# Designs tried in a protein design chat: VH-VL binders against q8wwc4. Part 34

Target 1, 195 residues: q8wwc4
Amino acid sequence: STEEKPQQHQKTKMIVLGFSNPINWVRTRIKAFLIWAYFDKEFSITEFSEGAKQAFAHVSKLLSQCKFDLLEELVAKEVLHALKEKVTSLPDNHKNALAANIDEIVFTSTGDISIYYDEKGRKFVNILMCFWYLTSANIPSETLRGASVFQVKLGNQNVETKQLLSASYEFQREFTQGVKPDWTIARIEHSKLLE
Key: E = the ipSAE of ESMFold2; O = the ipSAE of OpenDDE; V2 = 0.75 times the mean of E and O plus 0.25 times the DockQ between their complexes.

## First folded at step 17 (VH-VL; framework fv_burosumab)

Design e1 (at its last look DockQ between E and O 0.56; V2 from the best seeds 0.00; counts 0 for: pae E 3.0 > 2)
Fold by OpenDDE, look of step 17:
Structure e1 (fold): chain C 195 residues (1-195), chain A 118 residues (1-118), chain B 106 residues (1-106)
Amino acid sequence: as target 1 above (195 residues)
Amino acid sequence: QVQLVQSGAEVKKPGASVKVSCKASGYTFTSYYMHWVRQAPGQGLEWMGLINPSGGDTSYAQKFQGRVTMTRDTSTSTVYMELSSLRSEDTAVYYCARDYYEGYFDYWGQGTMVTVSS
Amino acid sequence: AIQLTQSPSSLSASVGDRVTITCRASRGISSFLAWYQQKPGKAPKLLIYDASSLESGVPSRFSGSGSGTDFTLTISSLQPEDFATYYCQQYDSYPTFGPGTKVDIK
């Protein structure tokens, strides 16, 4: 599990605007079944997804702020090292665009679940999560080719132009006896920003 | 038509073991999970565990770990549930229930009453 | 463990009545909820799966709704054969059942 737990009550809820692949949905259900059946009976894909969403929001903000030291326990060392180089070299507006606000995540989807044994007999579960979120970062359209632009009005506030971005985070947990049961982020991708 | 037929009622002493059978027919036996669920008299339903289609893997509820063993025989299309170290609290109707990687149960056996009394 | 509660524990109704039974989960379980009907001395029978999907062969007077933590089973017009106990069951994690709702004849 990640340090961030699902919140029971969110003050701001957004309508899910994304579409999921029905085949992936079925696969996810089957894999989720297998996980609680043979790995962790307390596993809940619903709870995991909520936790993953929170983790994404938190990690993405830390990335945008280049606070890499705070990510050492959350992100795999190899991934973090590569991210340091990539993120540091980004323009400020691109860095800002990495940050996802929890209330601006408009869609969350499970991409894939992998269950495998390595050559040493260690058991692993990998869950790829896909997030779509709105950003107010001012990024040239040429850089974000194909990104959707939306005009968002929140309450009585003025109309604000936001761009829809996507990110993929892969969460990994080892289920080997004696290993700490923590989820770590094994892969981070931000479409058109950090690949 | 899918049918799950269970073995007859059992009466056991405390400390004894009981083995209940569930014979499946009318579908591809090796494609479905089988679960066991019990129900004490006048009470609700309690999940005990599952066995995978091949019979090679099982998953038991923590409450029954060490006391329950689930097996299946492909040649006879039969699933077995053995419960050891029986207690009075184990008095219940035991059901086998079919599942296809979903976690809910579309077909049930007729149930087997197991009575544990001194 | 995910705990389920049901409301009411029992109710009395007449043939033709609309009956509503509620199931609440201790945490969010998305739509991973099933409903069963059980008659005395019989095994449970699946009615609804995935919160709102009607099982094959089940009369259309049965319907399920809800997501997250709150779910509802509705019988639009109660029939004589519908007097039974109804259970909800979640399968977001290892299976757990609600305590049941007994529907008796008024």
Scores: ipSAE 0.671, ipTM 0.853, lowest interface PAE 0.8, mean pLDDT 91
Fold by ESMFold2, look of step 17:
Structure e1 (fold): chain C 195 residues (1-195), chain A 118 residues (1-118), chain B 106 residues (1-106)
Amino acid sequence: as target 1 above (195 residues)
Amino acid sequence: QVQLVQSGAEVKKPGASVKVSCKASGYTFTSYYMHWVRQAPGQGLEWMGLINPSGGDTSYAQKFQGRVTMTRDTSTSTVYMELSSLRSEDTAVYYCARDYYEGYFDYWGQGTMVTVSS
Amino acid sequence: AIQLTQSPSSLSASVGDRVTITCRASRGISSFLAWYQQKPGKAPKLLIYDASSLESGVPSRFSGSGSGTDFTLTISSLQPEDFATYYCQQYDSYPTFGPGTKVDIK
């Protein structure tokens, strides 16, 4: 778990639109303890969060490029099938807005952690991760309420406008004894781009 | 006042078993996890496992899986750690340590010296 | 497993000295680090949790700092009762401990 802090850049203005609740932070720490205590002694919420950020950058880029064949082993089948239809129908600017370069992911936070057993006794953990990232895509600000616009100077007095978008990816892993220890993305939400 | 009082020192031969007790007082026994941590003479600290006194469920470090058993008695507010098939490298001070779902230990027992020698 | 190292392994100091002990993790552990004091023949005693939070009843001359991989325990003015061995411990995963730093009388 990480404490939410405003991030500042000398050349850009950024507004953090959320904050960590101390009670939510305590609940996250307890759930992280329960995962390593009972599910996987090697589990680390810190390591998971770093990996999730890299997975978000990778998956979001593949989505923007419509490379769905490369996503079949990373994203749940049901989710990927729904996304194929929605993403293919998007204008190019909206498709480009899905992609997040690692260098432009300005804030990450751990959301809800769910620990549960299904009817067959299989053990699952779901971790919701929230990401805030900059994009150069030309998206009307009125459709993305709360978004921030940034200006970037490019030499000869040119300026590049960037918008701050958010996405939520829910990761799921089965911890049942004998099951391969892989995380699958079970839910993907992008800032009303995929409403 | 929180106290964890452990049983007295033990001398054992290789191949034997030892059972160390840890009696808790001054707090709600079932609200905190109890861990066991050992320290060989002149060496660092090594985590062995934990027990939830509320339900009796346990989780053991892989190194001790199959040799360690942790139990509790809620009527006496006592946890027990039993280590079997003792060998000379098991010579150590064994501590019980209290934890509130975090993984760090706010109170420790006084320690129980277990010496394994032939 | 998350490995912890400590430096120095030992040090000699006088009453009133400022003492600094470093703990380094083999990978990032955020702020999931605790510090313990252990005197000869005694159990460890918790000093610091969450890298920098002082445990109740611990003197204010003790402080902790750091996050990620590099952490520091500082004793601002060493007292006679502070001569002991100090251990760091991570809890980002199952607990592992540093090898200890012995603080001796100079």
Scores: ipSAE 0.445, ipTM 0.788, lowest interface PAE 3.0, mean pLDDT 86
ESMFold2 (binder alone), look of step 17: mean pLDDT 95; pTM 0.961

Design e2 (at its last fold request DockQ between E and O 0.56; V2 from the best seeds 0.70)
Fold by ESMFold2, fold request of step 21:
Structure e2 (fold): chain C 195 residues (1-195), chain A 118 residues (1-118), chain B 106 residues (1-106)
Amino acid sequence: as target 1 above (195 residues)
Amino acid sequence: QVQLVQSGAEVKKPGASVKVSCKASGYTFTSYYMHWVRQAPGQGLEWMGLINPSGGDTSNAEKFQGRVTMTRDTSTSTVYMELSSLRSEDTAVYYCARDYLEGYFDYWGQGTMVTVSS
Amino acid sequence: AIQLTQSPSSLSASVGDRVTITCRASRGISSFLAWYQQKPGKAPKLLIYDASSLESGVPSRFSGSGSGTDFTLTISSLQPEDFATYYCQQYDSYPTFGPGTKVDIK
């Protein structure tokens, strides 16, 4: 310990991770009700959120590995096209930071839910999901302003440095009768990595 | 004071129809969804469907699709449920129940016994 | 469809007893669970919503807990007016109800 810097507030505060705005939480509950009431009585926001977490882990891993062919069935074409250029140009450490292991996703939240009809009367729902995850990727703290660094001890030997990163994935499904009930990822944001 | 008052008991033959009313008072009728839930003698509770009184749009449980019709009259603050092609297993107490866009029910009508026999 | 089970199906208890009733969902439903009390010949009455929130006018001896798949209704000191059948109900999707738990006087 060479240098101690005083803090204006004497007590160290924990980083507040993604607490939902109370008005947004109420809107989310109302929107979830409207989906099952009018579109699909089997729809469950709880089940969706669990599946979205799994999809995020899977898709983020494939992105980090540049396996874009495997993403063509999961991600909208125009989104995937833009991602190919951005991801392949990243340094290897930034590519590795894209991948989120399922057991290192520490927080998820449901963002805006959009329920709408297009000009042809087709029924759509878009659900924005936000994820916070830990990564062991070797990224300098100066590169990622605002990222938190966590030190994790493995066994009796070492500490690991882990960083907290966030991503936002927007999921879209057509609920029109007769259409396969498939969710497609219509938008992908990885803060500070894919901007 | 919120109150839901339902029409009286009905006795029907198989194949007939029954129409049960539910008159609301003590709140803004069009601000709450109305659901119908039934209970066969000695049995648990079964959701039948819902109506939005402001627009009259409905959503019915799959089991009752094609047999149940819900309507409302905003001038009398009354919801109606009609069940057609009655069978003996439709013998039950039928409840209207109020919901504020959540799917749980804070106020219930007193129930209407519908008996289908012979 | 989300199925609910309840345990026990019935129980006998004395005034003053602590009573615990459980409800289990076939899959996670977060905290989208309500509890109702129904006395013979009467409509159900809402006791608890959002798994643990007490409805206005319900005595504080009633409490709810749990999230995910496992939920509990507790009556801390049973009163004569509490002998009834208790139902859980989920609303994570279209409403479904548990089969009920009958609480009888011993």
Scores: ipSAE 0.643, ipTM 0.866, lowest interface PAE 1.6, mean pLDDT 87
Fold by OpenDDE, look of step 17:
Structure e2 (fold): chain C 195 residues (1-195), chain A 118 residues (1-118), chain B 106 residues (1-106)
Amino acid sequence: as target 1 above (195 residues)
Amino acid sequence: QVQLVQSGAEVKKPGASVKVSCKASGYTFTSYYMHWVRQAPGQGLEWMGLINPSGGDTSNAEKFQGRVTMTRDTSTSTVYMELSSLRSEDTAVYYCARDYLEGYFDYWGQGTMVTVSS
Amino acid sequence: AIQLTQSPSSLSASVGDRVTITCRASRGISSFLAWYQQKPGKAPKLLIYDASSLESGVPSRFSGSGSGTDFTLTISSLQPEDFATYYCQQYDSYPTFGPGTKVDIK
């Protein structure tokens, strides 16, 4: 990816700094470097990833409970509106499957990182995060084709069957001077549940 | 072999400016970032900023914002760091250091001593 | 800013000794840590990157370990040329350095 100087008078440009393979650690490092170098020196991919994981756990639980009002400050308005309709229509077991416990998140990966400027010269960073988590929700195997089933024994408890699910959350932040440095969720996808 | 050769020692008065050069050789100059790191006598290392391979973009530590200017001359494979409004606390050895989009430094210049005294 | 501390600040050792230096970060930095050796009047020299990767040309007696907040540099058998100051440096965010550990001859 070629670095370009932000010019306020230029048309919307998008610089793709990300990679499509979420497992590519090297590319993630490079992208992280570019972010702290040119956008926020305090940015840390380590801290971001941890925060994203926590946000995912929190947001996914609220979604499962249809507490959409509590998501208004965390999720983009357009996305939230679409989610209300989709989630509300889900069966209860599917709703339950949306919820990710932070302790049951088994893998987190950074996907694409995009940097773009709009027509007004505002600069944005989007980071796609991918999560894999275990759920105890009883979802028919026919509905979740391809999901891995695991038997988990925790301590002296009975063997519990859990399914591995995946979700993708895209986080967006505006890095324009004077703008509050908040990350918002710009996209939510739950594989086989909410696409 | 990769070499970074810096300009000689400087003595400056408070309020003056100093410009240190770093000439690179032995590798593709336009493929690497260059950083500047300084070290006060008997002290640790302090990151000052970086300049990208093309020389078009810089990133400076907040502490030096407004006082440091980094430039790059591709034709001579030289990077420059200018520090203005010098103070006594700016007395240090200044290093250029090479980086390949990692954030750590695999090659260093020999250092340039800058002394700021009245 | 991410703060780094090192322990000890200085130590005395003999040739052949095993030397361990610790670097601690104020928060988790994954494996984004490098180690440098600096001799008096010389520029730092990269030894380890990514917490445990040995830089090319560096003797195998040097090794790095750790992740998150706690990191260690180990010299398995100290050699005469190893008496120097050692610095850790994180690059999870903008670069910061530890205060250094001086290794002197006993």
Scores: ipSAE 0.851, ipTM 0.938, lowest interface PAE 0.6, mean pLDDT 92
ESMFold2, look of step 17: ipSAE 0.567; ipTM 0.835
ESMFold2 (binder alone), look of step 17: mean pLDDT 94; pTM 0.954
ESMFold2, look of step 20: ipSAE 0.560; ipTM 0.830
ESMFold2 (binder alone), look of step 20: mean pLDDT 94; pTM 0.956
OpenDDE, look of step 20: ipSAE 0.843; ipTM 0.931
ESMFold2, fold request of step 21: ipSAE 0.632, 0.604; ipTM 0.860, 0.853
ESMFold2 (binder alone), fold request of step 21: mean pLDDT 94, 94, 94; pTM 0.955, 0.955, 0.955
OpenDDE, fold request of step 21: ipSAE 0.848, 0.818, 0.838; ipTM 0.936, 0.921, 0.929

Design e3 (at its last look DockQ between E and O 0.56; V2 from the best seeds 0.00; counts 0 for: pae E 3.1 > 2)
Fold by ESMFold2, look of step 17:
Structure e3 (fold): chain C 195 residues (1-195), chain A 118 residues (1-118), chain B 106 residues (1-106)
Amino acid sequence: as target 1 above (195 residues)
Amino acid sequence: QVQLVQSGAEVKKPGASVKVSCKASGYTFTSYYMHWVRQAPGQGLEWMGLINPSGGYTSYAQKFQGRVTMTRDTSTSTVYMELSSLRSEDTAVYYCARDYLEGYFDYWGQGTMVTVSS
Amino acid sequence: AIQLTQSPSSLSASVGDRVTITCRASRGISSFLAWYQQKPGKAPKLLIYDASSLESGVPSRFSGSGSGTDFTLTISSLQPEDFATYYCQQYDSYPTFGPGTKVDIK
């Protein structure tokens, strides 16, 4: 739908199933098990993670190109609205640094997994994915304090200077029975580029 | 120290039901999931479903949905698997297997042979 | 469903041989793979979890490797007690098992 969704996270209660301790102590592997055990036996954290990597590469490129209309089905409306002015106001080199080529994503990891019900009893899973990627964009060292600069051989004879950046994308899916199994990006963070 | 002891072999006719027990000892019964896995003679292993002994939650493989029921008794640290409407294809050894929230099985019961003769 | 295949389906080897068994998943399963040994008339026994982690009490001649879709179990020096069938199992989603590899001692 096109409606501006109220910020769901302000009204959402966190309910932990199967492991009643605070969610911050639960291993991501245990949470992945709980998703397939309780919500969807076909769920695979590995399949999700590969899809998330592809989505990150795609969305980050569209974001760097300010193609916000193409992001409306992939990114939560309120998140995209909040990002439009920030991204548009970035210097061109910072915009270019948002884009991650799939082949230059050098490390991915699964962060927190949140399993919860909202006030209407709808079942949700949020999965935080963290990505580390190389970029050729020229970023002043002062704006990326502690940034690593790498000389990377492009082909057998070329030398190219690359910077290592990180981003975190939080994906959300409703697992309520009868609901289409779609993932939406509910949070986007790019190191010091989008603060 | 961890031990899973299953009930004895059963011979059944097609259309009957069988209930296999698995008594756990040597660990905190409610902290681990219990799965059931079967193996037809000369064949590989097939997952049937799981039970969380803490609350009695169950989840069954689609193939067995509607024919399998898993229960537990926390006072005796025992899980049960009941398979109804037996067919000759259900002839197998049935294993209970322990899992610590990951989906792989560190301890197995000795197995219970169920023979469905046609 | 995640389908697993194993190769070879059976083999014969001599005591002291290095034996390798492969398991292939129909799609990526990261390192969510376990290996089991099953002797005739006995329950399966866990050897390897997380693709390469050796279970406590399992002899060090057993090792596992791989990630993604291709995995191997290696027995570095085959012993007479290693006569068994070996199964891989994925747990990236609901459990499925490979068809097994029977190892006979010559």
Scores: ipSAE 0.413, ipTM 0.778, lowest interface PAE 3.1, mean pLDDT 85
Fold by OpenDDE, look of step 17:
Structure e3 (fold): chain C 195 residues (1-195), chain A 118 residues (1-118), chain B 106 residues (1-106)
Amino acid sequence: as target 1 above (195 residues)
Amino acid sequence: QVQLVQSGAEVKKPGASVKVSCKASGYTFTSYYMHWVRQAPGQGLEWMGLINPSGGYTSYAQKFQGRVTMTRDTSTSTVYMELSSLRSEDTAVYYCARDYLEGYFDYWGQGTMVTVSS
Amino acid sequence: AIQLTQSPSSLSASVGDRVTITCRASRGISSFLAWYQQKPGKAPKLLIYDASSLESGVPSRFSGSGSGTDFTLTISSLQPEDFATYYCQQYDSYPTFGPGTKVDIK
């Protein structure tokens, strides 16, 4: 009778550091301090934010194209599985609206920072990033309740109507010594499109 | 008024240890981080590390890891920095500097000169 | 590590002059930059934080500007008490300092 050693459910202690409201410079400063002070001295919130912006643009485009295989290394498996189902069922115009062009990202904000400790002493950090971007996708206004419509004129080109959308991506990294310092996307939300 | 008062000058031999103190007054001691920054004669400023308000967490610059220990005593509102295995290159003025979750330093101690000579 | 450079390393000026000191970061640090004044035998004194915010009690003749990689400290009208060494310091990551700019009397 092989006594199955009860899998000790390692209770992960979660410490939430940060503020729920993303827009304040003061909050960003505090967040920056906390990250390099407690996790990685070489961490730069500025660099991270720029990287996150690029990652968002890239991932959102791949999502819009239903190229899920290319996301396997970037997005958590559980999240990717759920996304496959949700995104595949979207109308084409909604899929198109998922894609964010990096030059059409008008605002980026750092949301909450969560710190996780497991019983083994492994440390994890989750950073929620919020993005606001313009889309040219033709989505009926009835579907996008409260979306702001902007008329954008680029140079001598015709006035193009664009809608402002928002998305939230949560990035996770293990800050354990000896572990590869890779960020993965642990959560993806697109307001009014993919929740 | 916020004051950071450091211990007096030290002269040490190579291989010895030095412990510098920084006594804080005029503010809520347990609300602020304390940093240590040193300055070699005629040189710039170099960050050594920090200790959090509770004293339960420290972060040291890689250059000083294994040689530096920062501690704090809430009962006396004093922060300590101990540097071991001293070398001639450690000759410098050492400063404690206050920080409130910012990363910059609004108040400084007067500095403690540590001379390492054979 | 984020490296900071300052320009010039030293300058000579007269009372009443406008003085400009530049600090450059090796990479983008947003506005996470502070400026300090240090007089001989004294501890540094905070002048500016967040690139452009004046510390309480600091004279208005001091101002900071810049973002990203390039920052500037300006003294609009140099006073006798302003002859000192000035340091920039970034705090986007663990703190690092510029090499300093010495302002001497002409």
Scores: ipSAE 0.748, ipTM 0.887, lowest interface PAE 0.7, mean pLDDT 91
ESMFold2 (binder alone), look of step 17: mean pLDDT 95; pTM 0.958

Design e4 (at its last look DockQ between E and O 0.02; V2 from the best seeds 0.00; counts 0 for: pae E 16.7 > 2, placed apart)
Fold by ESMFold2, look of step 17:
Structure e4 (fold): chain C 195 residues (1-195), chain A 118 residues (1-118), chain B 106 residues (1-106)
Amino acid sequence: as target 1 above (195 residues)
Amino acid sequence: QVQLVQSGAEVKKPGASVKVSCKASGYTFTSYYMHWVRQAPGQGLEWMGLINPSGGDTSYAQKFQGRVTMTRDTSTSTVYMELSSLRSEDTAVYYCARDYLEGYFDYWGQGTMVTVSS
Amino acid sequence: AIQLTQSPSSLSASVGDRVTITCRASRGINSFLAWYQQKPGKAPKLLIYDASSLESGVPSRFSGSGSGTDFTLTISSLQPEDFATYYCQQYDSYPTFGPGTKVDIK
């Protein structure tokens, strides 16, 4: 696989903004990403990884805000059901740590790409994406094994402490003939936050 | 040069298990899925399942679910197929076949004859 | 499960003949169809993928056509090395194979 390093800002050309309705704007951006991925004939993993990074930033923010109704078309139903319980029970600082700003995603890695057939012979493709991101959320150091802590100076203002967290999102699409070609998120893991 | 070399012929009794190996060479083992396809004497081809060598994920045909297990050893670039509770109708040549994520098979092993007789 | 049928089940032909073999799927499979050649005691060999794309190293006398449910393999001028059994295989879902078409010497 190719591991993706932090990207230049100028490569975000496929983002579509919806100004008049924030809910429709989010749906439009996610659908634009999925439409773009659908038309990629050779299934470029580099282009998919860019879109997946954008999807991670948006979905992780929606999770942190407990906006589960906006996630119903993006995340597999059973996965979302389990996430509702886990996220709702988190302390506010842990919820805030779920959100990844796209500019603070410092490393993206492609995990396994898999093809499988279910019990009915339906064909699926799964792509595991791993993300490392910085957060300003106040997470106790004892709760994060192997975590790194960074000191960031903001001009001549207070020094901000940032922690490096990781998350894994598994994207799934059914390729069976006659099925609408949609990517959904079939698995979400955040660095011990959603254990 | 891509090669898929399978283990030798086996003779088994009903109710036993058989484990067939397929050693890959000449390409990046973890970049391709491996399938198993069998062919009874004088009959057509029957798909049994697949394994993703990089993660070990498997998918089996419904007919073989519960009887077949596919594994791999990335250090030796080898895939294994084990079929349990053998019956006489399992007598066949078993092939491994390579797939670059498309679903068709560009290279095949030489085949392994498994004979089940009482 | 997607069922494939092939016609004819067998045929006899002479060197130089044009041979046509058909494969029909029980439902539409777009162009996700491959053709294989198999000689006795040997593994199958890929000839055609994506219904009409010729695999590298396969002679140009082999061609494929079709989409949806109806597919055709054509050998424009049969050669002595072409006497074999031919299988279609779909990969729109989990793989299934046609029953085969045996091409024999007349």
Scores: ipSAE 0.000, ipTM 0.459, lowest interface PAE 16.7, mean pLDDT 79
Fold by OpenDDE, look of step 17:
Structure e4 (fold): chain C 195 residues (1-195), chain A 118 residues (1-118), chain B 106 residues (1-106)
Amino acid sequence: as target 1 above (195 residues)
Amino acid sequence: QVQLVQSGAEVKKPGASVKVSCKASGYTFTSYYMHWVRQAPGQGLEWMGLINPSGGDTSYAQKFQGRVTMTRDTSTSTVYMELSSLRSEDTAVYYCARDYLEGYFDYWGQGTMVTVSS
Amino acid sequence: AIQLTQSPSSLSASVGDRVTITCRASRGINSFLAWYQQKPGKAPKLLIYDASSLESGVPSRFSGSGSGTDFTLTISSLQPEDFATYYCQQYDSYPTFGPGTKVDIK
C-alpha cells in the first residue's frame, strides 16, 4: 500500500510585475513629501496606499452588491449618482467583476497627486490610485480587449482562468482648518466595466 | 421579534402579472435592505433582486431585468415584488429576505407560491 | 457570476453521525459565505455567517469553516430534526446560492 504522500498544496503565487514610470514615481514622492511638509505631518504615502487598497476592496464590493446607500459617506454625491445608473444596468457577471478581493489585488500604483486651493481659500489634496486585481467573473473577451488572461492552478484543483482588471479611484481630502480630516472618493473608474 | 409575513398563494395565466407583498415587523423597517429569492418546485434558491431601505434604489438579476419591479411602502412597512409577462417557468415559491447589512439573510418570509398555468 | 458548487448533492446518515458538507466558490470570496437550512415546505433558516460564525439560537453541533474558495459545514452529531436541505450562499459580490445538499436521516 503505497502511502501517497499528501501532495503539498503548492500555493502558486502569481507575481505581477508592474513597470512604473520612474518619472511618475519621483513626481509622486515629491508631492507626497509636500503633503507631509505642509499639510499633514503624519501623512505617509505607504500607509495611505494600504488604506486606499482596503477602501477600494470595500467600496468595490458594495458596488457589486448595489448597496449604494452605504457609500454615501465615502463617495462624492455626484459620483455616486452616476455609479448607481451605470452599475444597475450592468450584467450580473460584470457586477461580479467589480468586486475586488483584497487578496486578489495584485498591484497598486499611485497616480497623480494634486494640491489645489479653491476660490474660498480651501485647501484640497487629490490622490489617484490605480489597482489591478484578478477576477473569475468570465467577462467576454470582446469586452475586455487587452486584458491579460491568467491560468491559475491552486494545488490539486482544476486550472482556473482568471482575468486581470484595473480600476482607478481618486481620493480627496480637505485640509481647511476645522474640517474633519476624512478622505472621500471623488472619482471611480473600472476599466472596461464602468467607463 | 422580527417577522416577515407574505401575501397568499397566486394562480396566474401566462402573460399576466403577479404582485407579492411582504409585511415587516419587529425592527426598524427603514434600516435594512430587502431581497427577493425564488425557488422552483424541487429546485434550488435563485436570487431575484434587492431594494434599499429608502426604496429609492433597486437592483435586479439580469434574468429578471425588464420584468420585475420592487417597491416598498414605509408607512405600512411593506415591500412588494411585481413580476410581469409570467411564464410557466416562473412557477415557484417567492421569498422576501432581510439583509443584515453584509449581504446574508437573517430573516425570511414564509414564502408565496405562484403558479403559472394555462 | 460567482458559481457555487456543493458536495455531495445528497447523503444519508444515522442519528449521531458526523456529517460534512462542502461548498466551493469559483473564485476567492474571503469569508463572505453563509449556510442555510431548509426543511420541506419551509423557508430557509440562517445557520452560519462569515463562514464560521454561528447564528443566534442555532445548536452548537453546527459549525462552519473555510476561507477563500473552499468551505465546510459540519454537523458533529446528527439529530432527527436535522433532516433538511442545506445551501451555501456567497455575499462577496452579487448574491448567489449553491445548488444545495439534501440530508436524509436513516
Scores: ipSAE 0.027, ipTM 0.671, lowest interface PAE 3.3, mean pLDDT 87
ESMFold2 (binder alone), look of step 17: mean pLDDT 94; pTM 0.957

